# Designs tried in a protein design chat: VHH binders against Putative methanesulfonate monooxygenase ferredoxin reductase subunit (msmD). Part 8

Target 1, 366 residues: Putative methanesulfonate monooxygenase ferredoxin reductase subunit (msmD), of Methylosulfonomonas methylovora (q9x406)
Amino acid sequence: MTSLARADDLAAAPLARENCAVSVETKSGVFGFDCAPGETLLYAGLRHGLTLPHECATGTCGTCRARVMTGEVDVAWEEAPGAARFKRDKGDVLLCQTRAVGDCVLRVPAEVAAKPARHQIPAYRTGLMENIRRLTGDVISFEVALSAPMDFDAGQFVVVEAPGLEGARAYSMVNFTRSADRIELVVKRKPSGGFGDWLFGATAEGAKVKVFGPLGRATFHADEHKNLLMIAGGSGIAGMMSILASAAEADHFRTRKGYLFFGVRTLADGFYLQEFAQRVVEAQGNLEVTLALSHEDPAGADHPDHPGVKLASGMVHEVAGRAMAGRYDDLIAYVAGPPPMVDGALRTLITQGGLSPSAIRYDKFG

## First folded at step 1 (VHH)

Design x12 (framework vhh_7xy4_2)
Fold by ESMFold2-Fast, scan of step 1:
Structure x12 (fold): chain B 366 residues (1-366), chain A 120 residues (1-120)
Amino acid sequence: as target 1 above (366 residues)
Amino acid sequence: QLQLVESGGGLVQPGGSLRLSCAASGFTFDDYAMAWVRQPHGKGLEYIATISGSGGSTYYSDSVKGRFTISRDNAKNTLYLQMNSLKPEDTAMYYCAKGRTYYSGWYSHKGQGTQVTVSS
């Protein structure tokens, strides 16, 4: 039972199709799960506890690539960027864009576990849209009141499906709390973006949405006792806010260092600045926050209105590389943003920082 | 050249049993999931059972679950279907199918088929 269920979730008017049985062959063995009508194969596998490879979960990356061995499937977005170089004649698909039509067998060329070790198992919840507010000219914050509590780890994201809009959209949680009855999300409006346009309209407040999550592996755990490097571009800052909140709750910066680099185009594009300034004060010298301006030269080294927030000129991964020279000891790096920014940061961290790939946790958002 | 050759069909009484075989050649057999599908005269193709490349996972249509068993011998490049408690509605042409279907159907290739007729 849920009081937040959409009316169409209870409708029987369309001819109902049964659940499809799915088998997935992996390097770790063969696993089975059921796929519900209209559900993508990625979400079906994940909610059954399988650690299927994924990054964006929405069609822009190639990480959820799999091969259909037998069975009929429907691909929701055939022109998805993540599928551009696929061997279609051999059955290659993106699991996040593929729905089963009947029973099918998949091959995933990866190690897959039946249960994640440190992460919550993803599930569907319904939600109510609340507290929609504009943070800048093109950045909107909103909250979703969940039908059932969600346990998540700092740095994780959800996908949100709005009524009347095709497809799901990925958003990292901004807040952090155990057994969350409510999640806070932030979005940057894209020209011609359906979800952004809907949020800027009059009908989004109080609307019922479908939420799937938690998702993502770029998670913070205070018990690892590591120094933190956080590199974020655009809406990638959302997950970093969750990490900062979790670190504050654990008093992590009492004994560990933190370094946050947030890339924006201009000073006017910066947001969450007062919260950064407060986190810097609370960390008593153990947290540094730098706003990297890619299209503006700052007048000084510090933000004029927010003491404790440093300013630097340049691309965020280059700013981070220069500032972090000699500071990579006992460190885990978190990187979130558009693919070009993440790729640039990974290159800097591996070549200049000497970091092992296992010490770098990242999310790419299209 | 890729070939799938089915055998073992025939006429059987209701409640009887048959074992179908499929000899595969022209590809690396254990790299591919295999399926059995059937087509009653004048009707569409119906999925029966699927087996993974390793043989570790099997899936069945609700119409045959508990009565049919799919298996494979990768050393012999052979797929099997053990059919028990046969019913008149099991009457169909049975096809061995090699996996890898993208949008439609169960297979990239299917054999010539073997006829199963369940009648008194």
Scores: ipSAE 0.000, ipTM 0.111, lowest interface PAE 21.0, mean pLDDT 80

Design x13 (framework vhh_7xy4_2)
Fold by ESMFold2-Fast, scan of step 1:
Structure x13 (fold): chain B 366 residues (1-366), chain A 123 residues (1-123)
Amino acid sequence: as target 1 above (366 residues)
Amino acid sequence: QLQLVESGGGLVQPGGSLRLSCAASGFTFSSYAMAWVRQPHGKGLEYIATISSSGDYTYYSDSVKGRFTISRDNAKNTLYLQMNSLKPEDTAMYYCARDTGEYYDSSGYLDYKGQGTQVTVSS
């Protein structure tokens, strides 16, 4: 067997033409599953009901780190940012970027469980791109009409594979509905993203895409009866919209408080502002929404066109930390955005807020 | 040692042109997307142009679209920014950056950024 210490330096091995048997060693015991040709090990394990660690599921965060103990694998994106600090010579891989070449044994340094039947087990679906609309100069919304209904929890995401583009991209659902026949997603145009370029092109509307999901562990459940703190940067706002929709459906803010902090560079970069203002009105004083401007000093404390939306200057996690002083009682925090923002927020919530890690739910994207 | 070394900045009159270059070393340049970002004095970083690893895809901020052109030469490990119709508001320190694919804020999810080259547009 070829040493996996050199997997990232090997010429691309041919993918298996039949299913590969995968064994995964975890803190909770050993589990087995089959991996289809061309399928990543993360998606294969997840669709078999295993709660494998993941956050971005697309190569940037590093949470799906595992070690290949035996067997041959192919790494689809060897320079993935999430793998930059991995010990590749010892078989460290990102499961979301690693495809089976043959039978293999993995080690995942986490507790892993088998999911119960019928409860949000990720699956592949095809979808049709619909209702592509521009929200700002570099933010675009789109819907995917699914081949089969998807049941998901508010705060979850999917990965989307576009025709002709290498790899999958993670997008949180903006809407919330059980047994969804369609999902609404939003993307901020990424500087190096081929998907963004394709999406702004004439051929995206009506195009057939592959969707895998639902994914993510930063889920909202109204029956926990907690106050909500939501800290979002960039595209991380998508999942917060889903949480707000779920909370509204459950009339959650009738008895609980909510605090949303949305980080953008400038006032002009803000979106969903009318939706935020409407949610604040409906919550009758129990929901506060603050737009945190990292590159602009606001002229006033409130958005000029949306008085229910507060404005503050600074990085979103710092704005949230200052505003939330003394307000961490009976609270679950939801954090979504790029790793630097999430790490800053986690630091603030744990050190200043005194929150237990179990009271913090987060997703790292990009 | 990973290095990005910018050059080509300087003082230029409004309406003038400059070509910035970035010499990359210490990594496989052709495997990474690259960006030009700028920082005016006392302000945050602004992404102005990005280019895919192959050079086939480019993205521009609205403030520079139609005036600036990003390009790369993978054989020479060099990134370029052609700046035309320069305006006083283009005055900033310009940085070559290795892009990790996430555009969030002025602090950016950038893997590495060079030392910068100053561009001053004044009459």
Scores: ipSAE 0.000, ipTM 0.122, lowest interface PAE 18.1, mean pLDDT 80

Design z01 (framework vhh_7z1x_3)
Fold by ESMFold2-Fast, scan of step 1:
Structure z01 (fold): chain B 366 residues (1-366), chain A 120 residues (1-120)
Amino acid sequence: as target 1 above (366 residues)
Amino acid sequence: QVQLVETGGGLVQPGGSLRLSCTASGFTFSSYAMNWVRQAPGKGLEWLSGISGSGGSTSYADSVKGRFTISRDNAKNTLYLQMNSLQPDDTAVYFCARDYDFWSGYSDYWGQGTQVTVSS
């Protein structure tokens, strides 16, 4: 039995002293799992191999909606944005914010599988914060040295919990390594309390954190032999860096095309530019990288300091739609970023690109 | 519950000035970049100006640069747009919008708008 790294040594106290038995009714049948003290029902189900619906895993998206049929639960964040239209009087909850107080029965109105092929089973690990570096005035990179190796697929993310901070935060892996003993993550600062403020302070280096993952289904596999379209906004660029690293390891762009569109507000907000330029060179014409500037018109078509990085004006999904016209053949699209960006990209890819839903893989963050 | 409420619009003569205000509630205002966007009758949305959460960085569309000034008062949860040298082509509904994620340039919440009419 794998030792559980519990949330009860973080800001939230434990709600039960022993494991609670959970039964979940789904469209695919009934499944059982144990929930540890202080653990959310989503993480408990996921680490038992159940493909419970989720996107953000942190309270904002609403995808992990379930109904408590019997038993008592505690909801850590009752005002979570993802729960705004829930029937709480009828037992509606977000599984990522809900802990069992005793044995309970849940209903999830979705198809759920157990231990599916090609999916890594999430688990708890502890880690040490290392190599905290500022990439821009507002963007910081950090590494977590893991207590045990984690196998993950390119495009996946983890949730991180720091002692003294409320709740978990989701971050996509920037690196790609099988049996990873460390992971690289990136965050944009939000300076009014939370994980970003802690990272931008002096005390985060060497701190112990808890990590749950890998999470996410928008994964890259080079053996599918497809051209790649990558559309990223905000934190979504992290997962695209992992995809690029995996593609490079597999020499994927020797025979396939890649197109990366990264939305930023202004030229000064761009980062990873040297890595993009290097990957374009290594791909020998088979990889195009474009920064889409939503709030600035570029002086030219190329980045002045980073050869190989193209510039375009506009919202990233619109820039991608224009650039990709007539170029959707034999392609899988990867989309990661905030919900409005992902929704705009999905609309463009389906209506203008004619892509089937099976050829589009996406994650919505924050 | 996130709310953005624009005020300060009205009728003004060409060459005149107006100051628009946007009052924010339901979120930590200083953590978000904010934008001003307008829509003229029968036209699409036009982005005008943006300001960082701290107020330390601002940006402007070429159509308004040198005439409009964006600012914010984080203690009052209020965003401002000072509009000078107004022209008939500035006639539009003006919206404030919260940046969802500063990197992406997308807005997740918009006010209902305030009408500005510039006429002789």
Scores: ipSAE 0.000, ipTM 0.292, lowest interface PAE 13.9, mean pLDDT 81

Design z02 (framework vhh_7z1x_3)
Fold by ESMFold2-Fast, scan of step 1:
Structure z02 (fold): chain B 366 residues (1-366), chain A 119 residues (1-119)
Amino acid sequence: as target 1 above (366 residues)
Amino acid sequence: QVQLVETGGGLVQPGGSLRLSCTASGFTFSDYYMNWVRQAPGKGLEWLSGISSSGSTISYADSVKGRFTISRDNAKNTLYLQMNSLQPDDTAVYFCAKDEYSSGWYDYWGQGTQVTVSS
């Protein structure tokens, strides 16, 4: 059960000596795919172009719930939080935590489509850890140089598996470029967080990691021609940076409005502030960025070192609710942060903003 | 000891064809995804094609789709790349790469075989 830090720890031992044939029964019909030794059923299906339901892809949300109808499987994390209400005796599993032992038949209670070959189909890549930088006392940025280019949509994430650490961790891309040779990720250190502790240690720079992606459905598309509302807490800002980069490349704010609310505890906890200030200037009045301070009263309405970044006091979802009153026309909202913040934002956007759930794209983490 | 040995490279004229072979030893070849990757002079690594352990799932980079064909013979522990309609920009060192998963996690590489497309 315990993974040790060894030279060969990135080479997973196969659970079966050959690929397993998987059949999945969905509301949209029956689909087939191969599952490699040691591979989870979610990742196997996704890389074959199937739009299997998922949110976190790492065991916490429960969206990738499926039922094993026939065949033998191995569950890597039986106590995963997302599985708390599952009927395990009836074959309920999280596809992101389940590996095939032999051929199997699954049932997924959702509509599933096969993606066209030209869309962003998730794949495995080897990554090399580079440019690890501390941004604040507990926030660290790093880059992963990829073994093969990854095409992704702004707002998507990858899962990263580090040597000597159990399980994969999900991180949204900070950058945006088509056919990316390199991705930028950011992590806020939490007490007892193994990956964060490893990054703050001396051995992470130059380490080889396993990367799977792109993942996630809370994506930005400039051709929808919508105004953008972005509400982020902590490391949830990562995906918003990617959205802003994509919007800039598409010249989206020439004809559409953007509103970004970034929640931090104090002024000193703010990061990416120079980039926000530059984006505001480039958008020529069509982008507003507000740093919401939950534990400090701002000395003025604007950030002292970063003109164009507004300051407000309060919880980020409450600040956003007050500022956005009367501004919800032609809008898609992106929300990323810890569950209490996301839930608060969803409540505000639906009840006070009158937004349809279909106009809200969100990611819960931590 | 895991070994991957590429052969079949050489000098070929534009529009010509070559077949690359990669012979594997030191692991159960039939259990693993295999990839072809190349590196052109002055450029980074470019993934070209991948094939599942059974040969049922195959994928190609857009730059080679329709011109290159990947295949495998598990009885001979050999991976193949049939390259047709070769262009001068196909000039590169071609590597066979063992993959725990498809499309990019490479745990073992061959030494490479040089392909030069020139008149």
Scores: ipSAE 0.000, ipTM 0.132, lowest interface PAE 19.5, mean pLDDT 81

Design z03 (framework vhh_7z1x_3)
Fold by ESMFold2-Fast, scan of step 1:
Structure z03 (fold): chain B 366 residues (1-366), chain A 120 residues (1-120)
Amino acid sequence: as target 1 above (366 residues)
Amino acid sequence: QVQLVETGGGLVQPGGSLRLSCTASGFTFSSYWMNWVRQAPGKGLEWLSGINSGGSSTSYADSVKGRFTISRDNAKNTLYLQMNSLQPDDTAVYFCAKESYDILTGYDYWGQGTQVTVSS
């Protein structure tokens, strides 16, 4: 589970009441931006158009690592998993957990651009929680009606802050539409997951939330004219649904192949099955969808209630590896799910599939 | 031109009670979540409590849950914080905070806040 501790609740040093000037030294030169009171340095830099390195944007990965060269900062979540190997005595921090107390200078040992090549510039929006629906015993879908439209690329995510809950949580968009006035998100309940517990409670419908995004670089672009391989575990399916919607809008499967493998424990844990069946029909033979069951042997090769959805036994990356043998031509692979699943899929795609890392786009959650 | 005017602070003995008020102007009060935030001397900002636009949903920080109660009167554009069983550690400047639509800083802070001192 990924959560960002609330800066206002955990600050050891006094927060600035006014904007702070931040300078960041990168391999591509020096950039400047303003950081608002209580805002993390990562979000401040991203909304100014800087392509600061990040993956989870919520403390669990180490990709947004930077060094504080001068100035005072406050780290909201000292114990963040992404910071486990940091040289804290030398000023190493996670930008997604760090707030400026005054003007400061950072060093990021990476190439940084002043504007993203393909992605929209992230911004803050507010939203209203709507249409909260239980999809399985531990999976909930919900919609957020946005205060202003958001342009995003299929495969991107947002971070959401809920009232009374500590930290922001990352969720990939399930839908895809240009200039979205609402976004659809899905969450799997986890032990110690305050957001999941809140969604399963009575007070979430109609609640006001804060949203920052769009975020993420594991994006689909129909103009690349590639075949698509999609491997998802659990709530990692969210971004794949967005990719499928974008591909349908672009009529991508008229000339290209798609392969989706969705890993769940049992047949009863499967969801979006009717949507998959419909997408298979619309793609006229150019899209295959397989539900991989890790803890149940299927009675047949096809889903009994959803024609067009195939069933297979095994871990999703192993099922995908077997099914994709000899079928890796001219494709980009998209992988989303918990770290063990993503790591397993990456090994399969590189060692068995012979794919270049540049042809693999992934998101790790948790 | 958003204005939030906090009142009701003062000196109180440990175990005592205070009721803070925040009068809002310059925006449609009934359309926004409202929050109470405090800052103790030499410490950072601490979020205490939030209430939705209609008053049907409330949330509290663990440090004040069971002792503080947030409420609102949309007809009067007023937010309240009832503080019971006050402790010396509750000494702080208390701010009424509105959510920002343009940029998130946590919250928008308007006015000087109201000082609460818990001392014998």
Scores: ipSAE 0.000, ipTM 0.119, lowest interface PAE 19.6, mean pLDDT 80

Design z04 (framework vhh_7z1x_3)
Fold by ESMFold2-Fast, scan of step 1:
Structure z04 (fold): chain B 366 residues (1-366), chain A 119 residues (1-119)
Amino acid sequence: as target 1 above (366 residues)
Amino acid sequence: QVQLVETGGGLVQPGGSLRLSCTASGFTFDDYAMNWVRQAPGKGLEWLSGISWSSGSISYADSVKGRFTISRDNAKNTLYLQMNSLQPDDTAVYFCARGDYGDYEFDYWGQGTQVTVSS
């Protein structure tokens, strides 16, 4: 059996008694920041305004990998899935699972910016769990009332730490509001998901949680004046809803086109369908929404209960590829979903669509 | 100018082995993650494996896990793919690609090398 340490318990057992000075060597230069006792190096760097590479920020994806050049560190989750092939004796670590023991020097093999103009600086907040609702047999929506307002960009996520559960979990915001007092999140239940099981329990409503964010670089900005392609599977739809809300606020689809492809197994697994139908009406022909059914053939081209929502058969990235042929002009693509779907979409967009990688923004989750 | 050149492809019988090489030029090789990607006839691209700048982080697609081994020699600016237990469905053009495999952001690709597995 594997014994795991918690990465998110800042007060229980600090490794250092005072702040540690951290230096990080990157492709764009050397940056410094302070790490609080018990804080992970990723969260410490991010809250100081450094755009350190990250995706899940919770130990599963491996994107926050770095090398410890000098100094001692403690790894909170030594068997984290994202670090399965890391060479630990060479100092390779996941920054989201690593805490400083003293002053240290890191190497991150990526471009890093300090206090970037278009990114909100992440911070810690507490929150209260509210309005927990089932959307389908395995999808739950919930809201978190924040202790202090959070400014975020559409497409960003937070990590949530629940009482009695080990580790933090990442969720994209569904809503978009300036100076948000409340965030809406959605999760698809997995058979072995402790957080999902906790959300279905009697004690989640009104529970106090810890929140760190906003996080993520797959962000929408209306002033880029681009057409939008959105490809989502499962809970990946959450960030797309935030993008749609931001686009609506900016009246973006008055002059730009949008294409949303949402992959589900069957018609009964579809959610947010009323919201999609309403957005399509408001966009007056400049927004198309397609529900892609991977395990069911639709009886017709349009959803029977939600006018304006199109239906197609197939895996969402394949449906999107076929529908988008010849329609990639002046476009930014947003992709969110499980690794096989994201990988399939990236292959299609780059090789068949001819999109530059810089025009593709994505979130990958297990 | 950035250039990636793949070599080592060819015809091999089922159960056989091949080693692919990718020689990089025009950039600091040891600052970048590198990847292997393939395209079978009539199909889209399939990512196979990625390796970090230090070789400290390596990942594989489930279709090749246990059969293929990615490695790099930073002193020679060369990426390798050792392919064992080859099957007919491994027949494809194999590409070397520069980018962060965790982010799947590939900015430069080689021209590809053909691997054909048949009896």
Scores: ipSAE 0.000, ipTM 0.147, lowest interface PAE 19.3, mean pLDDT 80

Design z05 (framework vhh_7z1x_3)
Fold by ESMFold2-Fast, scan of step 1:
Structure z05 (fold): chain B 366 residues (1-366), chain A 119 residues (1-119)
Amino acid sequence: as target 1 above (366 residues)
Amino acid sequence: QVQLVETGGGLVQPGGSLRLSCTASGFTFSSYEMNWVRQAPGKGLEWLSGISSSGSTISYADSVKGRFTISRDNAKNTLYLQMNSLQPDDTAVYFCARDLGYSYGFDYWGQGTQVTVSS
């Protein structure tokens, strides 16, 4: 899951040097929080436990829209795709791209709750880059050793800020551990992705990064006792690996079915194949994994080197639609990947699968 | 045009050592970061080590850290990988690779050299 590279104007108006007091008017009442120097309003609100609306948290989706009622703010990425239809003359902003210059009052047109201490509240941690491994010609995995443990739910992501690179990038956790002292992330190269270029270079190992999280609402909970459908394209597989790890820890597939469809261009682009084969064996017939090849016809129905991993030709959401016909009972679907793939999967699940939108959890990564 | 040629692979017993070499031609070798990557039977590519254009910054994958040493000789346009304490799991085709960051894959790498660790 690679974010789009941002264009920031670092020569813009001065940012706040002291903490700013922020008040936010919502449908659920008025809440207050402090915003640190250089911090975006979304991250400030989230770390104070407010359930501010968000999806990508990095400028592309528009879900964190708010209106500035009073006070001065600085918008880090004015050309952000998520803000394309905003009324900027009326004070509309993306909270994930907006920093306070002084005290301000915001309006969020949504119901917002203050999370009690029992919920996972996002926080900043520093991290050290370790164990950088290339998985394919254009996919690299890395680990971040955290300054303090992070408790997260399977399927959640973090945003990472690297030294010398502008902006934050969103990556779903690959591993799953309660109170994790280390997180594993994976990235696929993009022409506009400076972070990917930095990771493939020699200077990233041992580098200090800033991590904010956990974030995201497309989370797995074994106590819901549902069958699982997982559809992933490219680096969208990251969150699915975390879900599989959580399901294994809970012995979820002893009594429930799982179906994972992973879309790649060719057989050579497949990764995590040994891990999939191991999970299939452990699930004793209750987990099926299919690698969907969009640009290659497989020689057989099964991966030649990884027993238990099935092969199919086609776009991943179409492969999943065909394979899942008649198999949508008592099921929650998890979908992660680029927007066109996610949109295609949502159409298939709703129209062919008859799934309620409430039974579908998804993440879109640019 | 651009050419990368790996040599030094072969059959070696567990605990043994091999030194791989990669000779570059057709581009300014001293201007590029270079990498060693391997592909074990039935698996995807695994990045092992990278070295900056000057040789001053070096990184290793945890699987080989402390056992493998990357180095380069810019005067000879040659990249090296010294492999010590070889294990059966090190059996793979080893590639010398150049990566320009914004590629959808590697821009240039060699044909690879086979390393087999077996008794």
Scores: ipSAE 0.000, ipTM 0.104, lowest interface PAE 21.0, mean pLDDT 80

Design z06 (framework vhh_7z1x_3)
Fold by ESMFold2-Fast, scan of step 1:
Structure z06 (fold): chain B 366 residues (1-366), chain A 122 residues (1-122)
Amino acid sequence: as target 1 above (366 residues)
Amino acid sequence: QVQLVETGGGLVQPGGSLRLSCTASGFTFSSYAMNWVRQAPGKGLEWLSGISYSGGSTSYADSVKGRFTISRDNAKNTLYLQMNSLQPDDTAVYFCAKGEWDYGSGSYFDYWGQGTQVTVSS
């Protein structure tokens, strides 16, 4: 804890720098907030309790689009994929990539609420990297000890900024703990390098990182008393682990059913399998877990080393659609993974499952 | 009990026109933005058009701009999509959706209809 206090002091080092006043025009009225030097407009607005539109919060989705009406701004990543449809000449920007140079006025084409009681307000924390462990050849788990506790909902994510690396990266929490002193995150190594390559190196253990969160609206609440469908591809499994932990704490599967489908390329790419097997045992028949193999035919219906984990061949959303036929009663679906997988799952859930969009919660990430 | 019911789908020839309707119940229709989203065979969801609560502001995907027109009648709790110059690749299930869409993945939609099939074929 003493080392966390010192980390906060280091993270706060440029406190003497000047803030910018930001005004945002929305469909629900005009709101004001201050933006710190070097801070993105999205994070500034969110930490003041404004429900500014966002999904990835890292430049890929485009949901945090806004228009700069007056004032000068600096766009950190002008070629961000989420900006492909933007009218740059008219002042269109991604708030997650835009920093104020001075006072400015923004327009956000959305309903925005101020400090809603039910939502956790995002904040900056300094983190200490700990317990870095390899789960597979290209998957690494790590814990971040936080400078101040974070209260979050199962399924939420944070953005992490490592020293010496450009940009923030989004990672869903794997654990679930009320007033968390530490969070567990998981990442797959990407060929382009950056944060993943840094984690696979020797210098990450004990390093200090900046964390902003909690973020995301694909959240689980046991008091909704719903059956759960969870469809995850790749690192999207992280948020599902948090949901399972929250459901276990609430004894949710005592009276409700759960179905988890986890898509991987091959059997060897599966991870968290022992935890899945344990959760299945604890749920006493009310939780089913299926590992969907997109590039391998399973040798049998069950995982050879992990009793209770079922195997199926195919893309995870197609496996889920086949297995879930006739089983969509009183259900909320959680979907997390790459855009093509999420889009395929949404199609199946809406057209074949007959689910309302209010019963589908999802996160898209690269 | 929120309900959105799409009607007006069907078979139409290339170059033809079709008008979709979406009737809303269970919420104050005039207070919310509305959208049209489609899903073509073998493809993901594609947002097409959005309209503000008052009808004073509209937006369109580049693929349909100039061909499709979104409108609403708040007195009748009804959303419309006028589709002109239809192409075979407009073949899809068309959904009415409540909420905001602006370059997102539909995460702001809190209610959808069941969809109506549009087939563009000779």
Scores: ipSAE 0.000, ipTM 0.131, lowest interface PAE 19.5, mean pLDDT 80

